# Ledger of designs, part 4: VHH binders against F-box/kelch-repeat protein At2g24250

Target 1, 374 residues: F-box/kelch-repeat protein At2g24250, of Arabidopsis thaliana (Mouse-ear cress) (q9zuh0)
Amino acid sequence: MAMKKKISTSSIMPDWSQLPEELLHIISTHLEDHYFDAVHARSVCRSWRSTFPFPSSLLRQSYSLPAFPLESKDLCCTLEKVPLFLFRVLTPPDAADASSEYFLGGLGQDKSNDHVELPSPLQCSVKVNVPGTEPILMNMLDCQIIPLGHKYRLMIGCNPEEYSAAFLPLNEQGGGGEFVALLDCTDLFLVLRSTEMRWIRLEKPSTASCKELFTFRGRFYATFFNGDTFVIDPSSLEATPLTPHIDSNFLVPSGNEELFLVKTDFLRCRVSRLDEEAAEWVEVSDLGDRVLFLGGHLGNFYCSAKELPHGCGLTGDSILFTVGSRNVTYPYKYGVHTNKRKAEDNINCWRSSRENRVLFRNRYDPVLSFRVER

## First folded at step 8 (VHH)

Design m01 (from s01 with S108T; framework vhh_8fcz_2)
Fold by ESMFold2-Fast, scan of step 8:
Structure m01 (fold): chain B 374 residues (1-374), chain A 123 residues (1-123)
Amino acid sequence: as target 1 above (374 residues)
Amino acid sequence: QVQLVESGGGLVQPGGSLRLSCAASGFTFSSYAMNWVRQPPGKGLEWVSGISGSGGSTTYADSVEGRFTIIRDNDKKMVYLQMTSLKTEDTAVYYCAREYTVEYTGDTYFDYEGQGTQVTVSS
C-alpha cells in the first residue's frame, strides 16, 4: 500500500485544495480500489469531495426486473448486488490473544436512505447494528478490510427473498448492460435475459436441493446437496453434468482463470484445480498466494494474499472455513504437517490456531450496513 | 486458544486394557461433541468413537463396539477412552478431536492435536 500511504500522509502537509482538477482526477483513479482512503479523501475539502466519487464498491447496485411470476401481487422486483467483505477488528489489548473477530457483510452507503458522508478526516467511527447483540462502535481506521466478492439477492418491493441468484454480465466492455440472471426458486429455476425482459421457467437438472449458484468462464454452475453439479449455458440454457464427476464439498471460482475443488476429511484438506482441456482435476501441492474462503450459505470466495492489506493476519496458502451454528470461521494453513510423521498420502492436515467469529445479520440478509451518527 | 492434550498411551499385551485421557481448554467444552480418532502406522485416520456435548449419546466404530467406552466429565473438561480386550490391530496414535459441523452442508469435521498418544499392542 505505498501509493495509499503516500497520498494519505501528503494530505496534511501541503494545501491540496489548490490542486488542478486534472491532477485530482489522476489521484482519484488510483484510489478507486482503496475504499477508506477514497472516503477520507472526500473529507479533505469541497473540491476533493466533488472530484473523488464515493467508492462504487460500497454502493448497492440494483437491476430493475419484470414483476415476479411466483408472487400474487404486482410489486416492483429488483436484483441487488451485495458486495461482501471480511472485516478484521484490530484490538491492541488482545494482541497476545490467539482469537480475532471478523465481521462478514456488506459495507455501503445505502441509496434508499439519506446519503451519509464523513464530515472530516477525524470522523471515522461508525455504529454497526447487529441483531442479537448490542450495537458496536467501529473505528474505520482500525478495521482491516478484505474484499471477498459479491452475492446477488432478489428484492420484491422492500423485502429480500430467500432465493439464491447468479448474475452473468454479457458486455465486458460496459456498453449495453446486457445480462442473464439465474435464480433458485426451490421447486424450479427462473432465468431472465436482459434482451427479452421476461421470466423463463427452467426445470432443475437435479431433484436434490440446490446448494450454490455461481458463474465461471461465461457459464452458470449449479451444485446440489447430493453432490450433483451442472454447467448451464446462458444462451441455450442446456444443463450438462460437470466432468470429471465431483466427489467433494466445495467449488471455489477464482476469477475466470481457475476453479478449485476443496475436499475435506476430518480436518485434512485436499485441493484440486480444474484442467478444462484435459477434463481432469489436478491436485495442488500448495495454494501459493491464494486464500480460499468457504463461507457456507454465503458462498465460496477467493482472494490473493498479494492484494491483502499489510498485517491483516492472513497469509497465502490458507483456507478460511465457517464452522457450525455459532458463525465461527477458522484460518487453516494448507500443506502444514501437524505430526512428526509425514502427512498421509496427498491429504494435508490443516491446523487451526484460533477461534474467530464471523457476524452477519441472518441467513438471507448478509449485509451489515454502516451509518455515521448524526 | 483451543488446546487438546492426550495422555495414557503405552505398551500393552493383546487382551489387555488401557485408559486414554484428553484435557481440553480454550473453548466452551460442554457445547461440543468430542471424538477419538486413530492413525495406525502407515495408514490414514480412522474414526473410533464419539460422545455428545451433554454425554447423553455415544457412538462407536464397528471394529471397537463392545470393547471401548467413551466418557466425558464436563466439570473437569476431560474426555476418556476406556479400552478393553485390545488387539494388535488397535496399535495406533490416538487423537482427541473436537467435532464441528459445517452449517449449510451438514458435514462433520474434527479438530485434533498433532501430538496424540501412542498405543502399542504387542506380545
Scores: ipSAE 0.000, ipTM 0.246, lowest interface PAE 12.5, mean pLDDT 65

Design m02 (from s01 with Y104W; framework vhh_8fcz_2)
Fold by ESMFold2-Fast, scan of step 8:
Order: sequence, then structure tokens, then C-alpha cells
Structure m02 (fold): chain B 374 residues (1-374), chain A 123 residues (1-123)
Amino acid sequence: as target 1 above (374 residues)
Amino acid sequence: QVQLVESGGGLVQPGGSLRLSCAASGFTFSSYAMNWVRQPPGKGLEWVSGISGSGGSTTYADSVEGRFTIIRDNDKKMVYLQMTSLKTEDTAVYYCAREYTVEWTGDSYFDYEGQGTQVTVSS
């Protein structure tokens, strides 16, 4: 009841719905640069929703693309830039070592089944089915909302049919700049260059199924379920094996500065950083201010703890494991020299609570629907 | 366009009964589970009841089980909430919500809802 009550205790009060229109208008002008507050205001009542427009910074920027070449019907195709958020669910007591559950998701107006979209009080509520207990109704807007950046999604046609895409801006100047997109279509890759606006068929460099597509230092990276990893030049489209060879579960790009390799076994987690000049993986003693996000629908990515809000429960030297389509994320403190990883933190073990269950099935999402920009 | 329109709310005395209705349009009604969710004054949203697309399965919050009955009529594209033995604690705005279940995980979210209908239980 604690978690359900905590999440359900809204800032919505009956007397706030009776606020004068002039005062609501003044508040709306102040919230123009505070889009989370604007979204919360829109959830108070119908009058507030009419007064506070849905934030333009949360509206999806979209690029019109040529018709999808693998469809017999002429279907419209768009590339969308979608904001990515981490939602924190607090578990009492609020002690210094308080455990928290996190969910990765979007916040927007699209009512797709692939991510959470929160334009109304009901739409911000997720019914979580927990084996052995009654369903829990969880209000995502009452969670702490942590902005993580943006992800890219390819939409084909009018039905929500989407494919994994890696998006590489060529000059990084806003939404209208030149780009190259790489798409995993199972049997082949498709490439789109904004300068040509036509689909290019690209033979997959591995016979195995593609696990992840991402960008790092101006190049595409493709990982496969058999352990193959390839670097693809966006101009020549030449695919070369990543050197040195990898034999691990996760590659995590950290902006343009660092590429991490995370190797997990039953009770241990080791992180190495690519040293491009020496052409070797160098094990790191700690992660400093870094927070690594591993697994799930959104793939692997990094953020700096310094860029996260104070009190969000995440400090540097942390790894978060995300579970499949639920996007439930478990925080773990990393220490290479004093590795205290418990069996319960292993991606192959089951973690359960009365209210929510995190299942580490060691199963990989075959294709990511989004690429995290940061 | 998906539309959900609630009706049937009003003022009722404790121990009384009330029937809420929800008219659906713009989608294949029988393919979706439907739910009732309420918001009491000054509180967050509370899930009340759910019914499967076929009507073969129903679920209820502990606070209303034995007092409320959820029913659907797929031919008329209607879902109903029959409320009996009403308590002052049942005072809330009641919303009809369409449920989408993610196949792999079994988790559900509400992707469409109506405008709500006010129920006030007072002597």
C-alpha cells in the first residue's frame, strides 16, 4: 500500500481547480521553460489542461523520409526525435540507503504501446501485474522525473510499426542538419543519407541477428548475438570488425570520449575502457562520476551523475540494469577492487518485491526501437 | 478517433446504489479490456475494476469487491459499473479507461480515457 499510496498521492487538490484564470495564465507564462511542471499542471483538471499547452520541447521533431523500400504498399515513413526520461519510484523508508525502482520511458502525446505517454492523469498511470498479488496502479507523474536526453524512432505507415535505427548527425546543428541513419531490417541493413533521401541496401556484416545499433565518434557500431561487433563508416559504409576483439555482454558509448565494455559473470562485473591508441581494453578501477545503463529496450548508454538532479538516488560509480519491455531498472554500486556484487544483482537471477518484480532473464532485446542521443 | 463517454454519476445517500455507463467508439471494442478508475477529492487515482475484452474475466480492488460489479455489452459498445452499498469514501470522479496489455510482460497501461463522471455519496 505504501508504494501505491506514495505514487497515487497527487499534487491535485480541489481548491487548486478553482484558481482564477488570470492567476493560471501568469503561472503558465512562468512554466514555459519548465516543461515537467507544465505537464504536471496539465494533469490537475480540464481547465488547467486548456490553459497550459503541451510543452513544445516535448513534442516530437519528425523528419519525412522516402517510402519504405521493403513494403509493397507505398507507406509514409518518418524519423522521430523523442525525449527520454527516467522515472524514480521511491520505496519507504526514505533512508540514506533507500532502495528505488526506476523506469525508462518517453513523455509525449503519441499513445503508442511501446513507451509511456503522459498527457492526462489516467495516461500517466500504469497497471503493474505482480505475481501473487493484486495489480498495482502506479502514477508515473508522481515519480521523480529525470531527463536523460533524446532517442530516435523510425515509424513506418499509420500503424505503430517501428524499427531500430541509429541516427548520426553530420554537423550536429539542430533538427534540420544533415544526417545518416542506419536501420536493422532483420535480413539486411538499410541506410539513409539526408543529402540523397533514398534508401541504400547494405548487406549485414554478420550472419547472426543484430543485437544493437549505436553511434560513437562519428561511426556506426553494430553488435550481434553471436558476439560479433562491427564498426561501419557512415560515408563508405565499409564494415570492419571492432579491434581489439570483445567477448562480453555490453558495449556502452559515453558521448565521444569513451567506449566501455562491461563483462558480467555470475557474481562479478568488470568494466574496461577502449584505449584506441594502444588498441586494447583497459580495466577500470572505478567509474568516477559515471552512471551506466545496461540492457532493455533502449540499449546501453551513459550519463554523468553531475548532470543528474540532486536527490535522485543515483551517484557516480553506478550501473543500472534494465529489464526487457517493462523498462524496470535496478541500481547497483560498482567497485572493481572491492566488488560486492550479490547474487541478487546478477542479471541471471530473479529479484522480487511484494509490489513489483524485476526479472533478470539474461535475454537480449533483438533490436532496439530507439537510440539514446546522450 | 477513439472516444469514451461516461454518464450516470450523481448525488446518492450512504447505502444507496448507482450505475455508471461508458459509451465507446472508434475502435474494436471487444479486443480491449476496460477499466474503471476513480479520483477522490484531494487524492490520487485509484484503480477500481477491470473486465476482459470477452467479458469472461473481472477483477476488483479490495475496497469495492462484493459491492461493485463491472459488466460490458460488446454489441452496444458499452461498459457499466453497478455500485451498491455506497460509502462516503466512494465519493470521486469516475473515469472509464481502455487498457492495453504488453503481450510479453503482462503489464498494462491506460491509453484512452473519458472526461469522467462525478459520484458524491453524502447524507
Scores: ipSAE 0.000, ipTM 0.349, lowest interface PAE 13.7, mean pLDDT 66

Design m05 (from s01 with T105V; framework vhh_8fcz_2)
Fold by ESMFold2-Fast, scan of step 8:
Structure m05 (fold): chain B 374 residues (1-374), chain A 123 residues (1-123)
Amino acid sequence: as target 1 above (374 residues)
Amino acid sequence: QVQLVESGGGLVQPGGSLRLSCAASGFTFSSYAMNWVRQPPGKGLEWVSGISGSGGSTTYADSVEGRFTIIRDNDKKMVYLQMTSLKTEDTAVYYCAREYTVEYVGDSYFDYEGQGTQVTVSS
């Protein structure tokens, strides 16, 4: 079969809707690990949609909770596990030089409606208005999509709520399914233990507004805008100030292995790792294969560069800053910025050049919903 | 239940004209800006035109400015795209899309779209 492609066939599209079901089944089997390719295949026609199942990796897991205690009456309450992604724009329509832009966000099927699929490419498109030019349309599904894990959100009456939540599974093995959830409800904390069918109201350990909630080594951590940080025991709910003292609110957990503290000075960024046994912050000279995500409304987190696809534009020893409500994310190398940040990598300089960039808004994700500065 | 249904596509000769229609239902039509977006064979999505909820303002891509006109009829819950001087490059599936713009931030996205209607410009 040494037949070469005929030039004339490049102008003729095959009728993909006419492919036999047997062939579509073979193709779907090969796409099982390529979730967005499967989603795109489902948008071709009805036959393809029935043959390619909706990717389970994009489905949001949910946990039924007792009725919400603060104001909602007769409303179902659920805690939803939302997949978190980094979107890399590969070929922006109007970009002459494609240094990749990144956007951080959640994307997936809305579980409150069994018939709601992942939004079509059109529903994932954002119209960008730049002064003096025509609007630019950017489709987030045409980006390289990099999975980063998940974030939790509270759903009340099938509507998303903007509450920060931390989820701590207890004895993940053994099928117990036990957990403890901690929610920041602005004026107080709410705790739910899966072994009890009720919400527990917990006074905040600080008078300042809560900045972030997360879990590390089987405990809850709460950071506050005044610099206070507390460790909360999931059993006793006792809050203890974090020691040694921190001089920055950027705490980055890496599962249960490491906790990093990132300090940003005028033109410098320094990272320290917590040594729990010695009760010391130990400065690190490099991050190895680690990529740290800081700032924005999606919290601070980490991933391993070894788990990222080659060609995604991200390598180890990197810090990515997410800025404001627009989820615009930019990288810089920690190993080459240990003493100071380059002027080109300065947050203010980056923001001034990127403030007219695309905003990704997924109608099915409250983290990327319409809530903006008023 | 929000629905958008496009119609009016077909085969036309270069230099010809077509009028696309989009019937909307399931929401307060006059409260939303509406857009036309197209996807040429083997290419990504291209924004074509937009019209405000009141119909008081319209915008067009440079590639269609002066050739296409977007119109809406809020009483009939319809948005139209009048296409003239059609070119082979206008061959695409055309989609009607609902736009949500947060007034004080000026950014927007599409939250609902129709099934699309095929436009083929060929001699």
Scores: ipSAE 0.000, ipTM 0.328, lowest interface PAE 14.9, mean pLDDT 66

Design m06 (from s01 with Y100T G106S; framework vhh_8fcz_2)
Fold by ESMFold2-Fast, scan of step 8:
Structure m06 (fold): chain B 374 residues (1-374), chain A 123 residues (1-123)
Amino acid sequence: as target 1 above (374 residues)
Amino acid sequence: QVQLVESGGGLVQPGGSLRLSCAASGFTFSSYAMNWVRQPPGKGLEWVSGISGSGGSTTYADSVEGRFTIIRDNDKKMVYLQMTSLKTEDTAVYYCARETTVEYTSDSYFDYEGQGTQVTVSS
């Protein structure tokens, strides 16, 4: 515990370029789980770059896929595993509360070099609106960057495709790397099994537009805007309606343990847990240590507040309504807001209070490209 | 093209009743939650009531709860607001509004609204 405090303190006071190798080694072992701090450390000098390893979490896995069957020409396809991050926007500490604004983003990779690339500091700048002043430019690397896991993205040729994808690994031991992927291609679903590497066309089980695709307990789940929800077996591809029935709302898997139903109306947010034995949704009074992320192209997901970095500003019982990488959001506290009946406490305050305060250079891609010197 | 057309407003005495109607076209009506929003003279927009796409869930502002009822008919692509025990403070232009889908745009909670219908409660 003394080592952690000593390293944190020494980072402020010493001349970093002149530190002994023994101390650098201790610092590098501490920063192994602090991905962008390790990247910053590698930029100090050559001694630091050789001592601090390149973060393995920024190296992404990709799967080569057969030519896409819905394109008029044979184009190379890949399924990319993109790291997903929550960025905390900091305001000057002397002026206002600095700690509550967040946005989501992923990191892209330069396909030409198989390297993770960090653009120039200018290219990493985001426009932040500060009340009462002109907008400021802030380097994204000056944000607190919070790792949230991974998102799968389909690439057709050189372009990301906006089809939603669910990825199901078939082996828990990592041997063979077998998987099944399910894609929503608007008019139909496409299935790919790694054992066959052949596109399978699958008729959608609902006439409505697909809202979400995800995996839970070894099966695919597909929700539709009309409220239809289906469980799809990855082997037989048979679709079965989910029981009990749900309204038009959000399904959020919490690992393999729990499936949550989040009902959002204009006044209230209610969360229920699936009781599979009783075949019913049971409303919960709190979320415990859970943080739920709802909406947008990045889908619905959760994390444990206990697994988040110290000082990130998020606690359990939190819901963040996210629209992707460009919109700043604030945590909605479940149990506090849901116990109020006044209009000023309704859910629209949390949806509509989000402002586009962050300007990315590529407004069509929620994934940000970072290039890191090795 | 998405269209929302309100009707049913008018002049009514305090304690009276009115039924507002909203006819929707140009989208899959049952897939969207619908809302009623009002604007009193010289004031900003105030949310009044909402109903889920299936009609299974309804919500009301505290100021109208127990007096107003929101209902929808998905086959007819209609949403209604039944207003009872009207008060002078209910005087406003009433708008039918479609709630944004799961991909919330950052600009507005509602992505479409109608032209509005005037409700006047006086003397």
Scores: ipSAE 0.000, ipTM 0.187, lowest interface PAE 15.2, mean pLDDT 67

Design m07 (from s01 with D107E; framework vhh_8fcz_2)
Fold by ESMFold2-Fast, scan of step 8:
Structure m07 (fold): chain B 374 residues (1-374), chain A 123 residues (1-123)
Amino acid sequence: as target 1 above (374 residues)
Amino acid sequence: QVQLVESGGGLVQPGGSLRLSCAASGFTFSSYAMNWVRQPPGKGLEWVSGISGSGGSTTYADSVEGRFTIIRDNDKKMVYLQMTSLKTEDTAVYYCAREYTVEYTGESYFDYEGQGTQVTVSS
């Protein structure tokens, strides 16, 4: 296996540049499903870069949109699909379990220069503080990388906007490229249908501030800070209250099959699953192999613990709150119920995996910007 | 455009001294911590030294503590690494790097670096 004995591409660049073209092609077919391994291969030399295509999963999809209607100037407006990852930064193994730090963020391209380059090993390095010793440098692209999905970001000109966006592709199996986008612009919603390419102003269905927009089973969901939640049909744009009413913090879609409701109080987290046929929220006793990422600023995500690397310190039946204090959080083990009504009980549960901290660059803009070649 | 340009590397005998310079441009220099990082032949990157934006705080790897001194001149937008009592183990390409720190965790990453300058310590 090519990747089994993989060494830093920069350190072996002269020798690897002599590899026969047919062998490079064989290696490239093994790397086509491994996004960062393909990126590393492309950094070896120009011959490798031409042989290994840039992974499509790392390309920021950009949708050209009509001029933004809430701006007085006609500025270029785009909706970017930004891939999000959990980067695992390993500290040297101390015992049976390797301590690890997690960096949550997206990858961006530096568009300030026409001559974009793959990030250097140093640009991808994280200086990790290890108790009782000097800091160590970890290369983020050589670290374990866990895909969490994507986030949509509205760009007006060259500036990212803090408007929440939900994107619903239509006829995905047909490859038609049709979509409907919904934006929360504070005082109103804006809708864009790809078939019409014009902004539609939609009155907010609630007087409260919008907490989150997302898609689930072909519909838009909008949650509000007062507990209001609405399901919006992408064709009619009619908003219908979600039944039963929720008085909660988080709705988390788990693919297209399950919608979870996470309620937090000073004592515990309670997770319920929507039973649409019965129109009720049914409390669940465990999340199985699921890991839920909650926080609003990056949206709510999930991943399967079975797809996580062995020994990563993240297990199923866990919740991570990405909008934690001081830009850090810890896995919260769901299903652990206490009979005590004390703050220390919650602190102890929250601290159960202190060796596996989740970091994020900035709670307001946690997207990492790497200079990557397209 | 952010640019970092290293200079001052070269061949030096064990026990000798060398001063590396890093000229910065394209950003508010005093707002960023600066670091020196090296890569010895056939090895990975090793952090060497760091200096805060104001110059009020400096840190060093154990292997260079007492032998190297990092200083900066914010008016000239320069970072220096004064190396003394050089050892063969100090042979490496030295990079000047701009630091971005995650505020509450103390973990840092580098968003810009120079092309590096070669230091060879040989008898």
Scores: ipSAE 0.043, ipTM 0.624, lowest interface PAE 6.9, mean pLDDT 70

Design m08 (from s01 with Y109W; framework vhh_8fcz_2)
Fold by ESMFold2-Fast, scan of step 8:
Structure m08 (fold): chain B 374 residues (1-374), chain A 123 residues (1-123)
Amino acid sequence: as target 1 above (374 residues)
Amino acid sequence: QVQLVESGGGLVQPGGSLRLSCAASGFTFSSYAMNWVRQPPGKGLEWVSGISGSGGSTTYADSVEGRFTIIRDNDKKMVYLQMTSLKTEDTAVYYCAREYTVEYTGDSWFDYEGQGTQVTVSS
């Protein structure tokens, strides 16, 4: 991470209310990917608040759906777009077991706090709810918020459900707003097209239990615990087996560019990338700047280490496996274990010397309360 | 900081016995299954034995079953490998490994730690 050069974002002074609109607009364009800095810029004065938009990644998007067809009660359904973020949880510097902790989950404002935007970074706090503990109040200067993409969650009534859901927009942003949603309801799939707004029952293409539903390059992908994997066309709903056949547990999409296959055994993991032209899985000797997140109820996803803040404890060429207490994931280095431990092949998982943990939130979004500490 | 420190290796005659020890720190020891993994000279890693977090379940590789016994003491945060009837083929560096269960599959991955402890079986 020392070799990663970041664009310098100047510290924004509270009393720059006289800065011209043109210069504010230029500064605003440099803060699009810096959610923390963008929120603080809005606290300077009314002129800055009007110029710097509230980060859209911190807003929840939802779609009203027809009543859920498998409920005994006729309850309202909502499909919620949950932005996924990494929060850094700091441990005291003199802790006996020093480690970096990370919270992975959805981010949203706590609507119980009817307060205006933050007046100063030095006085601001974020309340983060961690499963099994009392809520943690973190200073915003110590809170690093890293966007990782998004996951779709089904809400039935006021409660999130454990059903796997995948959402595919059919028209690009700013277009017609059409979509198709695919939901795993254990014994069957449910499909919803925005043009019809009615639930369609779809027979599952495999007799095994569904493991993951996700979208990649305009199609649905469904993986099953027996290794079956199918590609589903959003228009025809035709399911075809993924070729070449997979013999592994995890598919990880990297945007719309790459699809990775992670194969695990007792002493190592191996990663392959789909070569669409050759129709084969090509083994990868290292992941470069990529960090792969595997398992848990939030599904599989990726981020680039180049987009991570310096000193966060997560590096490229890493795979995170969910272990132990269900929602705890530890970072592992992928690639050749250098120096003293070599496997017969040159591919080994590597663990950080410190026990860095990422806590996945399954049911509830973390509560982000923008307020001033007194 | 997770640490696993192996000890108890040495030179023994064929048919002899050794007890390996692993001292764990930096994590909730009783919540994790523990394993022993070995690397013979010039060969790849091979799994030897495993024990559940509670100590109620143990497993062994076919090559060591009946000869090795894995034991843990959760109060002392220790795991042991009692080796008997040692053979020249048991010559290896032995590593203590914490077991990770991959979510949704139930499959296990072993994170081996430390420098290991050398066991040499020869006359």
Scores: ipSAE 0.005, ipTM 0.328, lowest interface PAE 9.9, mean pLDDT 66

Design m10 (from s01 with S31D V102I; framework vhh_8fcz_2)
Fold by ESMFold2-Fast, scan of step 8:
Structure m10 (fold): chain B 374 residues (1-374), chain A 123 residues (1-123)
Amino acid sequence: as target 1 above (374 residues)
Amino acid sequence: QVQLVESGGGLVQPGGSLRLSCAASGFTFSDYAMNWVRQPPGKGLEWVSGISGSGGSTTYADSVEGRFTIIRDNDKKMVYLQMTSLKTEDTAVYYCAREYTIEYTGDSYFDYEGQGTQVTVSS
């Protein structure tokens, strides 16, 4: 008994399939950082699909590597570029008092698909595996996906390994595809240069365990739990100590512009910026539009609040701690907490962020497994 | 200055036992939950166990439950990890971590200090 509902004859509807190519290019540039909006745009018609590129951040990016030298069997391995996201589950309109829930992880792909492409923007459901609960089936329209950055994952044969890895692309302007990779293998570092494609064993520059490996301004940085920090040249592999010395604190690179040091002190954090020329840490009182993510083994990274979707529940001048016994945390409002307030005032200000609860999928595995349901 | 000094690691055969110790200084020890986390060779950090500031509640990762016991002595400012029935996959550097807890929500984050203590389980 279906009755056809038609719009009035006075209704005006845009014919998007006849949009000029120049305007489609303008729209596609605005969607380059909106991954699922770009996928939805590609489903409108054939001309849109040919004009809008598939988001490269959702494609499998991997680098073939020589057989892993610390295994007894000669197994080939690959280094995968895994994008990291916060997935925000939107509260239904009838549950006004419920806090927003976030799940931190990478986006997985179906085994039969080279990429994630939604069959329908209205009925696409993704099965999300959440630790500590039954898997949830989520409509993609009810979930905000917030890009945070990338982590590199080593695959030995067909198995993912949880090695700390840093990846440095070389000559990006030339498009040469050359790189240097550095892996923390606990007792030693392993280095791979794409020009040689052979594993190089590198003595650890510190006797302590490695805390973080990352890249900043074309060099590798290795931090250790005793506070030792070293800068490693990707060509010579020489390690030089970073001065001044730091004690087991979080280093957060902000692109190639700034390096931040986050120190925890009971009920507050202090953030300093490296003045590389003076070799001094300069304390900052405000982070502006920056959001700092302290992810333990997931790495430390930054995001600009300006680049975040409106209404995502995250604001600038905040620090989000991902290491915790309950896999739950809240944004720490840095500018509020650094203004020499009493401890109870700092707790009260942090308390206000409880509405934006963040739940981590797995602190030790950044990849969330998604299956697109028809 | 917060200091956490781990000790008690070593080489042990599968099925063996070890007791790890962590000596804390520079803060009011009984006000903080304490945790053990570990880093196996070539892998990221894994949470192992936690104990409340009073010692009244303990939690364990599924992989160690029934084999490991966390205890603390607030008078001595010590936290311990008693490990039994050790497996080769327990091989890791073990770190003692102070948990910063927000009482109103129960949420927390970890401060990792010290050099850790190496546990090697090999036959």
Scores: ipSAE 0.000, ipTM 0.162, lowest interface PAE 15.6, mean pLDDT 67

